# Designs tried in a protein design chat: VH-VL binders against 26S proteasome non-ATPase regulatory subunit 3 homolog A (RPN3A). Part 15

Target 1, 182 residues: 26S proteasome non-ATPase regulatory subunit 3 homolog A (RPN3A), of Arabidopsis thaliana (Mouse-ear cress) (q9lnu4r240to421)
Amino acid sequence: CRYLFYLGKIRTIQLEYTDAKESLLQAARKAPIAALGFRIQCNKWAILVRLLLGEIPERSIFTQKGMEKALRPYFELTNAVRIGDLELFRTVQEKFLDTFAQDRTHNLIVRLRHNVIRTGLRNISISYSRISLPDVAKKLRLNSENPVADAESIVAKAIRDGAIDATIDHKNGCMVSKETGD
Short names: E, the ipSAE of ESMFold2; O, the ipSAE of OpenDDE; V2, 0.75 times the mean of E and O plus 0.25 times the DockQ between their complexes.

## First folded at step 7 (VH-VL; framework fv_maftivimab)

Design r2 (from m2 with heavy chain T50Y; at its last look DockQ between E and O 0.64; V2 from the best seeds 0.00; counts 0 for: pae E 3.5 > 2)
Fold by ESMFold2, look of step 7:
Structure r2 (fold): chain C 182 residues (1-182), chain A 120 residues (1-120), chain B 106 residues (1-106)
Amino acid sequence: as target 1 above (182 residues)
Amino acid sequence: EVQLVESGGGLVQPGGSLRLSCAASGFTFSDYWMNWVRQAPGKGLEWVSYISGSGDSTYYADSVKGRFTISRDNSKNTLYLQMNSLRAEDTAVYYCAKGDYSWDYAFDIWGQGTMVTVSS
Amino acid sequence: DIQMTQSPSSLSASVGDRVTITCRASQSISDYLNWYQQKPGKAPKLLIYAASSLQSGVPSRFSGSGSGTDFTLTISSLQPEDFATYYCQQSYDFPTFGQGTRLEIK
């Protein structure tokens, strides 16, 4: 089922994530149990594509026989995305840098940063009725020359995209959430 | 043998402070995220806080935010919980706990617990 | 927060009985559900993780099932040492526990 795996990778590069997911899952499903290395690769890419689609893979995927050690970096990555913790995401990327490079997944993982930020902002908007943009930048662990400006841009984009139900109080430099208590 | 041993519990007045410790052995402490979980007498379990392996990332249950501080010293294999502005409702057995992975909330190892009593 | 509701709050059963304990989540948690056993004066012990995976050293009479919002712990043949309180706990987000189910042997 190498054809389905390569088709899934091509569709991933083309940003056709729904079709990529189907191809990769079929490749994993159809692969013989004895083809452990291939099944591991199929699962790694399927996990990433599912994360890019906004899905969270089942915990049991990471405990499949003979795959637990190989999939552990992707389990920790899944946790960072699920929680929306950008500092954890950075730590996981650093911890498994060589593994992701060897797997040729490092560029795909960089694309997940958007998903981590979106989840993190969602969690902030649920937890706080009002929070300053400097505090948003701190909670998201933004590591740039101008984290507050980045936070403002990120929050504004998330509001426009409908990812969070909030407004920006420009006079006070705060994000004001309508979703508090949810 | 993997072990977690809590200490530092005791009797304290409302508004007081107390510092709990959890000594870890039998595993590479810095690789694991650590948790505090508490249980009031005759009641169920309540997660309190976690800290990442590096110590850089922390989170707290709403009931303790602003009053409790989790920390760790990886050179001493020790987890801490600084408890300030204590209330009667903080009376509980406090457990430290870890999972199988670096980050995991399936707690496979627990300490024996240390009792904190907050009363006049 | 994700609320976990266990049923029943207490249960009386005889040695050899098949017992079930249920747990409901306030939102989908996929299979990120764990079960613990706690005996009086002791710390909890992990029984089941990932909804259905048996922890090492746990007797095979224990099993778990479910996905999404509804989960079940089953003891196929109750033994005297199974007298304990049982907790479910979601690990999808920051952990929350069910209120517990006290299992009485009689």
Scores: ipSAE 0.376, ipTM 0.774, lowest interface PAE 3.5, mean pLDDT 87
Fold by OpenDDE, look of step 7:
Structure r2 (fold): chain C 182 residues (1-182), chain A 120 residues (1-120), chain B 106 residues (1-106)
Amino acid sequence: as target 1 above (182 residues)
Amino acid sequence: EVQLVESGGGLVQPGGSLRLSCAASGFTFSDYWMNWVRQAPGKGLEWVSYISGSGDSTYYADSVKGRFTISRDNSKNTLYLQMNSLRAEDTAVYYCAKGDYSWDYAFDIWGQGTMVTVSS
Amino acid sequence: DIQMTQSPSSLSASVGDRVTITCRASQSISDYLNWYQQKPGKAPKLLIYAASSLQSGVPSRFSGSGSGTDFTLTISSLQPEDFATYYCQQSYDFPTFGQGTRLEIK
């Protein structure tokens, strides 16, 4: 099972998230019950890889016996991604900086910022057929010196990457979504 | 014992303002997300707003956005809800609710509620 | 917003009966589903979180199941104190509640 964990980590670093997910989950499942520390590490990496894939891990993942406290930082990260709140994400990063460093997952957390933005924009595009870029910036909780310009760049990138089905009305400074949802 | 106690409810005219308070005790207040949930007479539950432990993140239901403001004073273990531009449909019992230790979006502790009536 | 629909809106049962209440989400919410009990004039009480985890202090006759869009609350053997209104609530997105299920004595 340790081999699977290491393989999962290598695949994660290589951006092979789908294969990484499988390796890490298998490692977690095959690990001895008594190997709690190892199982916790497997779950931490699996949670991050799933988030990087655009998945929201089940709540039950975080309530496994003996793992609740250890997985709390990763639960809070999951919440930030789920909400698409960039400020919350930053706060969680700072709050658990030492934990992520010790777990050697900090670099993955940095990658996760992109997913936070994507999730936030997806939620916005589903909720609003038309929304101003200033409001997009507010909803994503951008805290830069020029949040509107950043929002425009972020939206443009998301459209280009196919993350959202929308257009930018440059004349009125709005994002126009073609998606429908609840 | 963990406890939440709401106050500040009452009768107010449409367009008026009201400020609710929720006093918390028995737990580390600043560690938990706090919520307001309301219930119109004879109706179901409606989430209104929540705020992070630090107070840096606030969220609102669409029905109250722009009118209500959630805040907290961790030094006083108190949660607040400033309600402006009140409407008849805001009439309800307002509960403050604590997020669970493991799951901030499951409400494990509730106050007794405070009644807000908006009527001319 | 995610819409939560409970079924039935009301039901009558007798002490000792097995009771089942269902909740459906308008989209997948994984296991981010909670159940509450509310008695007249009282605040709601958390029964189940994460779809199937029993809240501390809640009797074992209560159980929850489901994942994705369809969820169930089950009372294996109804007790006199269980007559109340029950609500499901999703926490996958901004919290929303079902309309409630009123459980009355037959």
Scores: ipSAE 0.405, ipTM 0.806, lowest interface PAE 1.8, mean pLDDT 92
ESMFold2 (binder alone), look of step 7: mean pLDDT 94; pTM 0.956

Design r3 (from m2 with heavy chain S52Y G53S S54G; at its last look DockQ between E and O 0.72; V2 from the best seeds 0.00; counts 0 for: pae E 2.7 > 2)
Fold by ESMFold2, look of step 7:
Structure r3 (fold): chain C 182 residues (1-182), chain A 120 residues (1-120), chain B 106 residues (1-106)
Amino acid sequence: as target 1 above (182 residues)
Amino acid sequence: EVQLVESGGGLVQPGGSLRLSCAASGFTFSDYWMNWVRQAPGKGLEWVSTIYSGGDSTYYADSVKGRFTISRDNSKNTLYLQMNSLRAEDTAVYYCAKGDYSWDYAFDIWGQGTMVTVSS
Amino acid sequence: DIQMTQSPSSLSASVGDRVTITCRASQSISDYLNWYQQKPGKAPKLLIYAASSLQSGVPSRFSGSGSGTDFTLTISSLQPEDFATYYCQQSYDFPTFGQGTRLEIK
């Protein structure tokens, strides 16, 4: 089962997240109950890989016996990704800096920033048929020197990548969503 | 024991303002996100607002956005809700609530509620 | 917004009955579903979290099931103290509640 854990980490480094998830979950399932520390590590990495895949882990994963305290930093990361709030995400990274460094997950967590943005933007696209780019920047809590230009770049990339079904109305400076519900 | 105690409710005219307080005890208040949930008489529950443990991120239901402001003073273990431009539909019992984890919408601790009535 | 629809809105039952209340989400919420009991004049009381996890101090006759969009609360053998209003609530996003199910004695 330790072989499966290290295989999962190697696949994560290689950006093979689907295979990494499979290896890490299998490692967690096969680990003896007495190997609590190892099982905790398997769960931490599996949670991150699932977040990178765009999945939100079940709430019950974070309440497993003996793991609740250890998994709490990763629950707070999961929540920041779910909300799609970059300021919250940055605050969580700072709050648990030492934990993520000790776990050697810090570089992987930096990659989650794109997932936070994607979630926030998808929530906006579901909620609004039309929204100005300044309002997109405000809702995503962008803190750059030109947050509106950043919002336009982010929206354009998300459209090209197929992450949202929308267009940019360049004349009016708006994102126009095709995904709104009635 | 963990306790949440709301205060500041009362009768207010439409367009008026009111400030609710929630005093917390028995837990490390500054570690927890805090919430307001309301219930109109004879009606269901409606989430109103959430504030991050440090106070720098706030979230609101669309029905109150722009009119209500959630805040906290971690040195006093107190949560606040400033309600402006009150409407008849804001009439409700207002509860403060927290989850078992620091960030959790499974609200295991609620205050007793404070009644806000918006009427002439 | 994730809409939560409870069924039935009211229900009349006898002590000893098995009661099932359902809750449907407008989109998948995984297992991020909570159940509350509320008696008149009182704050809600958490019964079930994470769809099926029993809150401490809640009698084992209460159980929850479901994942995704469809969830149930079951009371296996109704007791006199169980007559109350029950709410489901999603915690996948900012909370929304079902409209409630009033459970009354026949």
Scores: ipSAE 0.468, ipTM 0.791, lowest interface PAE 2.7, mean pLDDT 88
Fold by OpenDDE, look of step 7:
Structure r3 (fold): chain C 182 residues (1-182), chain A 120 residues (1-120), chain B 106 residues (1-106)
Amino acid sequence: as target 1 above (182 residues)
Amino acid sequence: EVQLVESGGGLVQPGGSLRLSCAASGFTFSDYWMNWVRQAPGKGLEWVSTIYSGGDSTYYADSVKGRFTISRDNSKNTLYLQMNSLRAEDTAVYYCAKGDYSWDYAFDIWGQGTMVTVSS
Amino acid sequence: DIQMTQSPSSLSASVGDRVTITCRASQSISDYLNWYQQKPGKAPKLLIYAASSLQSGVPSRFSGSGSGTDFTLTISSLQPEDFATYYCQQSYDFPTFGQGTRLEIK
């Protein structure tokens, strides 16, 4: 099972997230019950890889026996991703900086910022057929000197990358979504 | 014993303001998300607002955005809800609710509630 | 917002009965689903979190199941103190509640 864990980590670093997910989950499942520390590490990496894939791990993953405290930082990260709140994400990242350094997951978490933005924009796009760029900036909780300009750039990139089905009305400074949802 | 006690409810005219308080005891208040949930007479439950442990992140239901402000004083173990521009549809019992140990929107501890009536 | 729909809106049962209440989400919420019990004039009480985890102090006759969009609360053997209104609530996004299920004595 240790081989699977290391393979998962290598695949993660290589941006092969789908294969990494499989390796890490198998490592977690095959690990002895007594190997709690190892199982925790497998889950930490699996959680991050799933988030990087755009998945939200089940709540029950974070409440496994003996793992609740250890996985708390990663649950809070997951919450920030679910909400699409960059400020909350930054706060959590800073709060648990030492933990992520010890776990050697800090570099992955840096990559996760992109996913926070994607999730936030997706949530906005399915909730609003039309929304102003200032409101997009507010909902994402952009912390910059030019939040509207940053929001426009972020939205434009998301559209270009196919992350959301929307257009930008430059005349009115709005994002127009073609998606439907709640 | 873990306990939440709301206060500040009462009768107010439309367009008026009211400030609710929630006193917490029996747990480390500063470690938890805190929430307001309301219930109109004879109706169901509606989430109103939530605030992060540090008070730097606040969230609101669309129905109250721009009118209500959630805040907290961790040194006093107290949660607040400032309600401005009150409407008839804001009439409800207002509960303060603690987030569970998982730091999610599951409310494991509730206050007894305080009644807010908006009427001319 | 994610809409939560409970069924039935009201239910009559007898002590000792097996009772089932269902909750449907308008979109997938994984297992981010909670159940509450509320008695008249009282605050809600958390029963189940994460769809199937029993809150501390809650009797084992209560159980939750489901994932994705369809969830179920089950009372295996109804007790006199169980007559109340029950609410489901999703915590996947900003909280929304079902309209409630009133459980009355037959």
Scores: ipSAE 0.696, ipTM 0.884, lowest interface PAE 0.8, mean pLDDT 93
ESMFold2 (binder alone), look of step 7: mean pLDDT 93; pTM 0.946

Design r4 (from m2 with light chain P95L; at its last look DockQ between E and O 0.51; V2 from the best seeds 0.00; counts 0 for: pae E 4.1 > 2)
Fold by ESMFold2, look of step 7:
Structure r4 (fold): chain C 182 residues (1-182), chain A 120 residues (1-120), chain B 106 residues (1-106)
Amino acid sequence: as target 1 above (182 residues)
Amino acid sequence: EVQLVESGGGLVQPGGSLRLSCAASGFTFSDYWMNWVRQAPGKGLEWVSTISGSGDSTYYADSVKGRFTISRDNSKNTLYLQMNSLRAEDTAVYYCAKGDYSWDYAFDIWGQGTMVTVSS
Amino acid sequence: DIQMTQSPSSLSASVGDRVTITCRASQSISDYLNWYQQKPGKAPKLLIYAASSLQSGVPSRFSGSGSGTDFTLTISSLQPEDFATYYCQQSYDFLTFGQGTRLEIK
């Protein structure tokens, strides 16, 4: 079981997330019930890798017997990814800073920022048929030196990736969404 | 003992305004996202609005966007719903609710509700 | 917007009956499905979360099942206090309630 866990971690570092997920889930299933600490670590890493793959773990994973308290930081992280709120994401990282440092997952959690942004942008595209790129930057809470340029880059990438059904009106500096929740 | 108590309901003319309050006790209010859910007479439950623990993030159902404003005062452990441009279809019992995590739509704690009637 | 459709809209049953209420989502919501009970003049009460997890203090005659788009609430042996309206609610993408199922005494 320990070899599957370390293999999963190696594959995660190598960006082989699909293989990492399989190894980590197998490690969790094969671990003895009495090895609660190890099972918790397997679940933490599996949750993280699933989030990096763009999956949302089932709610019931976080309420497994004896694991609810230990997995709570990763449940709140999952919630931030699911809602797509960067401020919530920062708050969770700050609230559980010590836990993520002890787990040595903090660098991988930083990578989830892109997943949070994509979800947040999806929510914007559903809510507005047309929105200016400066307003996109404000709603995404971008804090870079040039947030409007970052918003344009983020929107362009989301269109290319098929994450949103939209176009960029370059003349007017707007995102024009074909899919709205109106 | 965890409690949520709504107040501020009443009779309001169409086009009028009303502010609802929800007093919270028995938990660290600022840690939890808070929600408004309403129920028109004889009808089902409808989500209205959600606010983050800090108050920085707010979310609204399409039916109330631009007319309702959710807010909170964490120093008073109080959640608010400012309702403007009220319509007959806003007539409902309004509940405040929370889940068992900082953000969770499985609502295990509800207030008893406050009635809002929009009529001439 | 994820639509939640309950069936049936109303149901008459006798004490001791086994009752099944279904809920269908317009798209997959994994197991992010909750069930509530509401009696007249009262706030809703959470019964089931995560599709099948029983809320603390809820009698074991209540059970939930399903994943994806189709979900079921079952009351194994109906008691007099179970006559109420039942709502399903998805919590995958914000939230949406079903229209409700009214369970009445025969």
Scores: ipSAE 0.310, ipTM 0.752, lowest interface PAE 4.1, mean pLDDT 87
Fold by OpenDDE, look of step 7:
Structure r4 (fold): chain C 182 residues (1-182), chain A 120 residues (1-120), chain B 106 residues (1-106)
Amino acid sequence: as target 1 above (182 residues)
Amino acid sequence: EVQLVESGGGLVQPGGSLRLSCAASGFTFSDYWMNWVRQAPGKGLEWVSTISGSGDSTYYADSVKGRFTISRDNSKNTLYLQMNSLRAEDTAVYYCAKGDYSWDYAFDIWGQGTMVTVSS
Amino acid sequence: DIQMTQSPSSLSASVGDRVTITCRASQSISDYLNWYQQKPGKAPKLLIYAASSLQSGVPSRFSGSGSGTDFTLTISSLQPEDFATYYCQQSYDFLTFGQGTRLEIK
């Protein structure tokens, strides 16, 4: 249903991601099989909204019949988010710049950078009880003149926002996580 | 025919270095992420390293990080693995593995492998 | 790191048998799970990707299922050429293999 797709897009722009997700997924499901192009657009937007919500779409979403090639840019974005790799995320944006422009999804992808950082830091906090800020910068692949300072700011913000349960040991320049995992 | 052929394996002393090569043919090499996977004698498979199509992104297992370097020359359709500070536990058959077109971490093509033995 | 645990480590079966191998991830990996077959002295062969998608050229007697943390590889009717070692592999967070399951002739 085209109405649901447009509603989903409006909701996405309005930062109503939960409702947007529902609209976009319904649009994708109700779309005629023959309407491949429209179904692809529904999936592209749904993928991004799910990522913005902190979800990782299933691989099967990207292997749907007739959609593999069209969804490749968005799969590569998903990979960057899963890994929390800012440099990979940047390179994917540049690589598929024209595609994202044509799809009118570039603005959403810009928003997604924040989620890349969040996911990356969460993965780090789960994997390490203590890690140096330089290593955090390396793992996130921060590309800046002051990667350690940026890492500290990013970590501090994430802690403040409640994205990760950790503290910063300023004396030793380390992030100390309260979370532990595999 | 799609094919990967590893070379460069051999016997090396602990602390030594070795460089592996993987020659690719039958597909557009630069379009695919490439991987190294190793298998110690009588043991299971262990991922070692991955490199993006362009070579701009590299990833390593913790067990080899800081010691191994993955690289590629797309003009020569060749993948490399520079192994430094080798240890006995690095002894294994090393496989070159190609990712799928859409799934870079599902290895649809493998080389025959090259044996690396680290021993004094 | 995500740990992958296969079960059983080894099993014996006869031609024609239905065989099931399980793989468990230490955390949710959605459907980012692949299955490989390896015969002695040979390189691994991809069987299943994305938990349930059959690789091109692989017999339909092979199937994969599961999502999240629990996955299953099934051979509906075992053939002589299926005796080998099988590995699961997660690709959700970098790459990790299970320890392998050796399928032997009873």
Scores: ipSAE 0.679, ipTM 0.873, lowest interface PAE 0.8, mean pLDDT 93
ESMFold2 (binder alone), look of step 7: mean pLDDT 92; pTM 0.943

Design r5 (from m2 with heavy chain K65E, light chain D93E; at its last look DockQ between E and O 0.56; V2 from the best seeds 0.00; counts 0 for: pae E 2.2 > 2)
Fold by ESMFold2, look of step 7:
Structure r5 (fold): chain C 182 residues (1-182), chain A 120 residues (1-120), chain B 106 residues (1-106)
Amino acid sequence: as target 1 above (182 residues)
Amino acid sequence: EVQLVESGGGLVQPGGSLRLSCAASGFTFSDYWMNWVRQAPGKGLEWVSTISGSGDSTYYADSVEGRFTISRDNSKNTLYLQMNSLRAEDTAVYYCAKGDYSWDYAFDIWGQGTMVTVSS
Amino acid sequence: DIQMTQSPSSLSASVGDRVTITCRASQSISDYLNWYQQKPGKAPKLLIYAASSLQSGVPSRFSGSGSGTDFTLTISSLQPEDFATYYCQQSYEFPTFGQGTRLEIK
């Protein structure tokens, strides 16, 4: 099962997330019950790979016997990704800096920023038929020197990728959503 | 050991304001995200607002966004809800509730509630 | 918002009966589903979290099942203290509650 864990980590580095997830979950299942520390590591990496795939792990994964405390940082990370809140995401990264460094997951977690943004933008596009790019930047909680330009780039990429059904009204600096049908 | 006690409810006219308090004891208050949940008489439960342990992140139900402000004073172990522009439909028992260290809406500890009545 | 619909809205049962209450979400919420019990004049009490995990101190006659959109709360042998109103609540995003199910003595 150490082989499957190592293989899962290699495939994560190679961006082969579907294969990585399968290897990591299999490693966790095949590990002896007494190997709690190893099973915890398998779960931490599987959670992150699932998040990178756009999945949200079940709540019960974080309450497995003997693992709740160890998996708590990854539960809080999952929550930030699930609600699409960049400020919360940054707060979780700061709160658990030492844990993520010890786990060697820091660089993988940085990749999740785009998943957080996608969720946040999706929530905006459902809520507003038309919203200014400055207001998009505020709602995504972008804290950069040019948050409006960042918001425009983010929205444009999401449209290109088909993540949202919207257009940019460049003359008025607005995102115009076609997903508001409440 | 863990206790939450709400106060500040009462009768208020539509358009008025009211501030609710929730006194916390028996746990490290600043570690926990805190919540307000309300229940109109004879009706079901409605989540109102959430605040992070540090107070930096706040969240509101659509029905109260822009009118209510959640806050906390960690030095006094107290959660607040400032309610402005009150409407008849805000009439409810308001509960203070907590879950765990994080953004988690499984509320395992509740106060006994404080009644807010909005009426002419 | 994710709407939660409970069924039935009320029911009458006798001590010793098996009771089931259902809850349906308007979209998938995985297993992010909680159950509460509330007696008149009192605050709600958490019974079950994560769809099927029993809260500490809750009797084992309570159980929960389901995932995705359809969930059930089961009381295997109804006791006198179980007559109350029951609420489901999703915690997948900002919480919403079902309308409640009032369980009465027949």
Scores: ipSAE 0.551, ipTM 0.830, lowest interface PAE 2.2, mean pLDDT 89
Fold by OpenDDE, look of step 7:
Structure r5 (fold): chain C 182 residues (1-182), chain A 120 residues (1-120), chain B 106 residues (1-106)
Amino acid sequence: as target 1 above (182 residues)
Amino acid sequence: EVQLVESGGGLVQPGGSLRLSCAASGFTFSDYWMNWVRQAPGKGLEWVSTISGSGDSTYYADSVEGRFTISRDNSKNTLYLQMNSLRAEDTAVYYCAKGDYSWDYAFDIWGQGTMVTVSS
Amino acid sequence: DIQMTQSPSSLSASVGDRVTITCRASQSISDYLNWYQQKPGKAPKLLIYAASSLQSGVPSRFSGSGSGTDFTLTISSLQPEDFATYYCQQSYEFPTFGQGTRLEIK
């Protein structure tokens, strides 16, 4: 249903991601099989909204019949989010710049950067009880002139926002996670 | 036919260095992320390293980070693994593994492997 | 790292048997799970990707199921060439493998 798709897009722009997700997924499900192009657009937006919600779409979403090539840019974005790799995320944005522009999803992808950081830091906090800020910067592949300082700011913000349960040991320059993982 | 062929394995002393190569054929090498996976004698599989198609992105297991370097030469369809500061626990068969076109961490093609033995 | 735990570690079965191997992830990995077969002295072979998708050229007697943390590999009717070691592998993050399941002839 085209109405549901447009509603989903409006809700997405309005930062109503939960409702947007529902609208977009319904649009995708109700779309005729023959309407491949429309179904692809529904999936592209649904993938991004799910990522913005902190969800990782299933692999099977990207292998749907007739959609594999069209969804590849969004799969690569998903990979960058899963890994928490800022440099990969940047390169994917550049690589598929024209596609994202044509799909009118570029603005959503810009919003997705903080989710890349969140996912990356969450993965790090789960994997390490203690990790140096330089290593955090390396693992996020933070490309900046002052990666350690930026990492500290990023970690501090994530802690403040409740994205990760951790503290910063400023004396030793380390992130200390309360979570223990595998 | 899609094929991967490893070479460069051998016996080396602890602290030594070794460079592995993997020759690829039968597919567009530069389009795929490539991987090294190793298997100690009588043990399971362990991912070692991954490199993107362009070579711009490299990833390492914690156990080899800082000691191993993955690289590739797309003009030669060859993958490399430079191994420095080798340890006894690095003893394993090292496999070159190709990622899927869409799923880089699903290894659909493997080489025969090359044996690396680190021993005094 | 995400830990993958297979069960059982070893299994004895006869030709024609239905065989089931399970794999559990330490955290949710959605459907980012692959299955491999390895015979002695040989490289692993990809059987299943995305938890349930059959790799090209793999017999239909192999199937995969599951999502989240619990996954299953099933061989509907065991053939002589199926005796091998099987590994699950998550690709949700950087790859990690289960410890393997050795399938032997009873």
Scores: ipSAE 0.726, ipTM 0.891, lowest interface PAE 0.7, mean pLDDT 94
ESMFold2 (binder alone), look of step 7: mean pLDDT 93; pTM 0.949

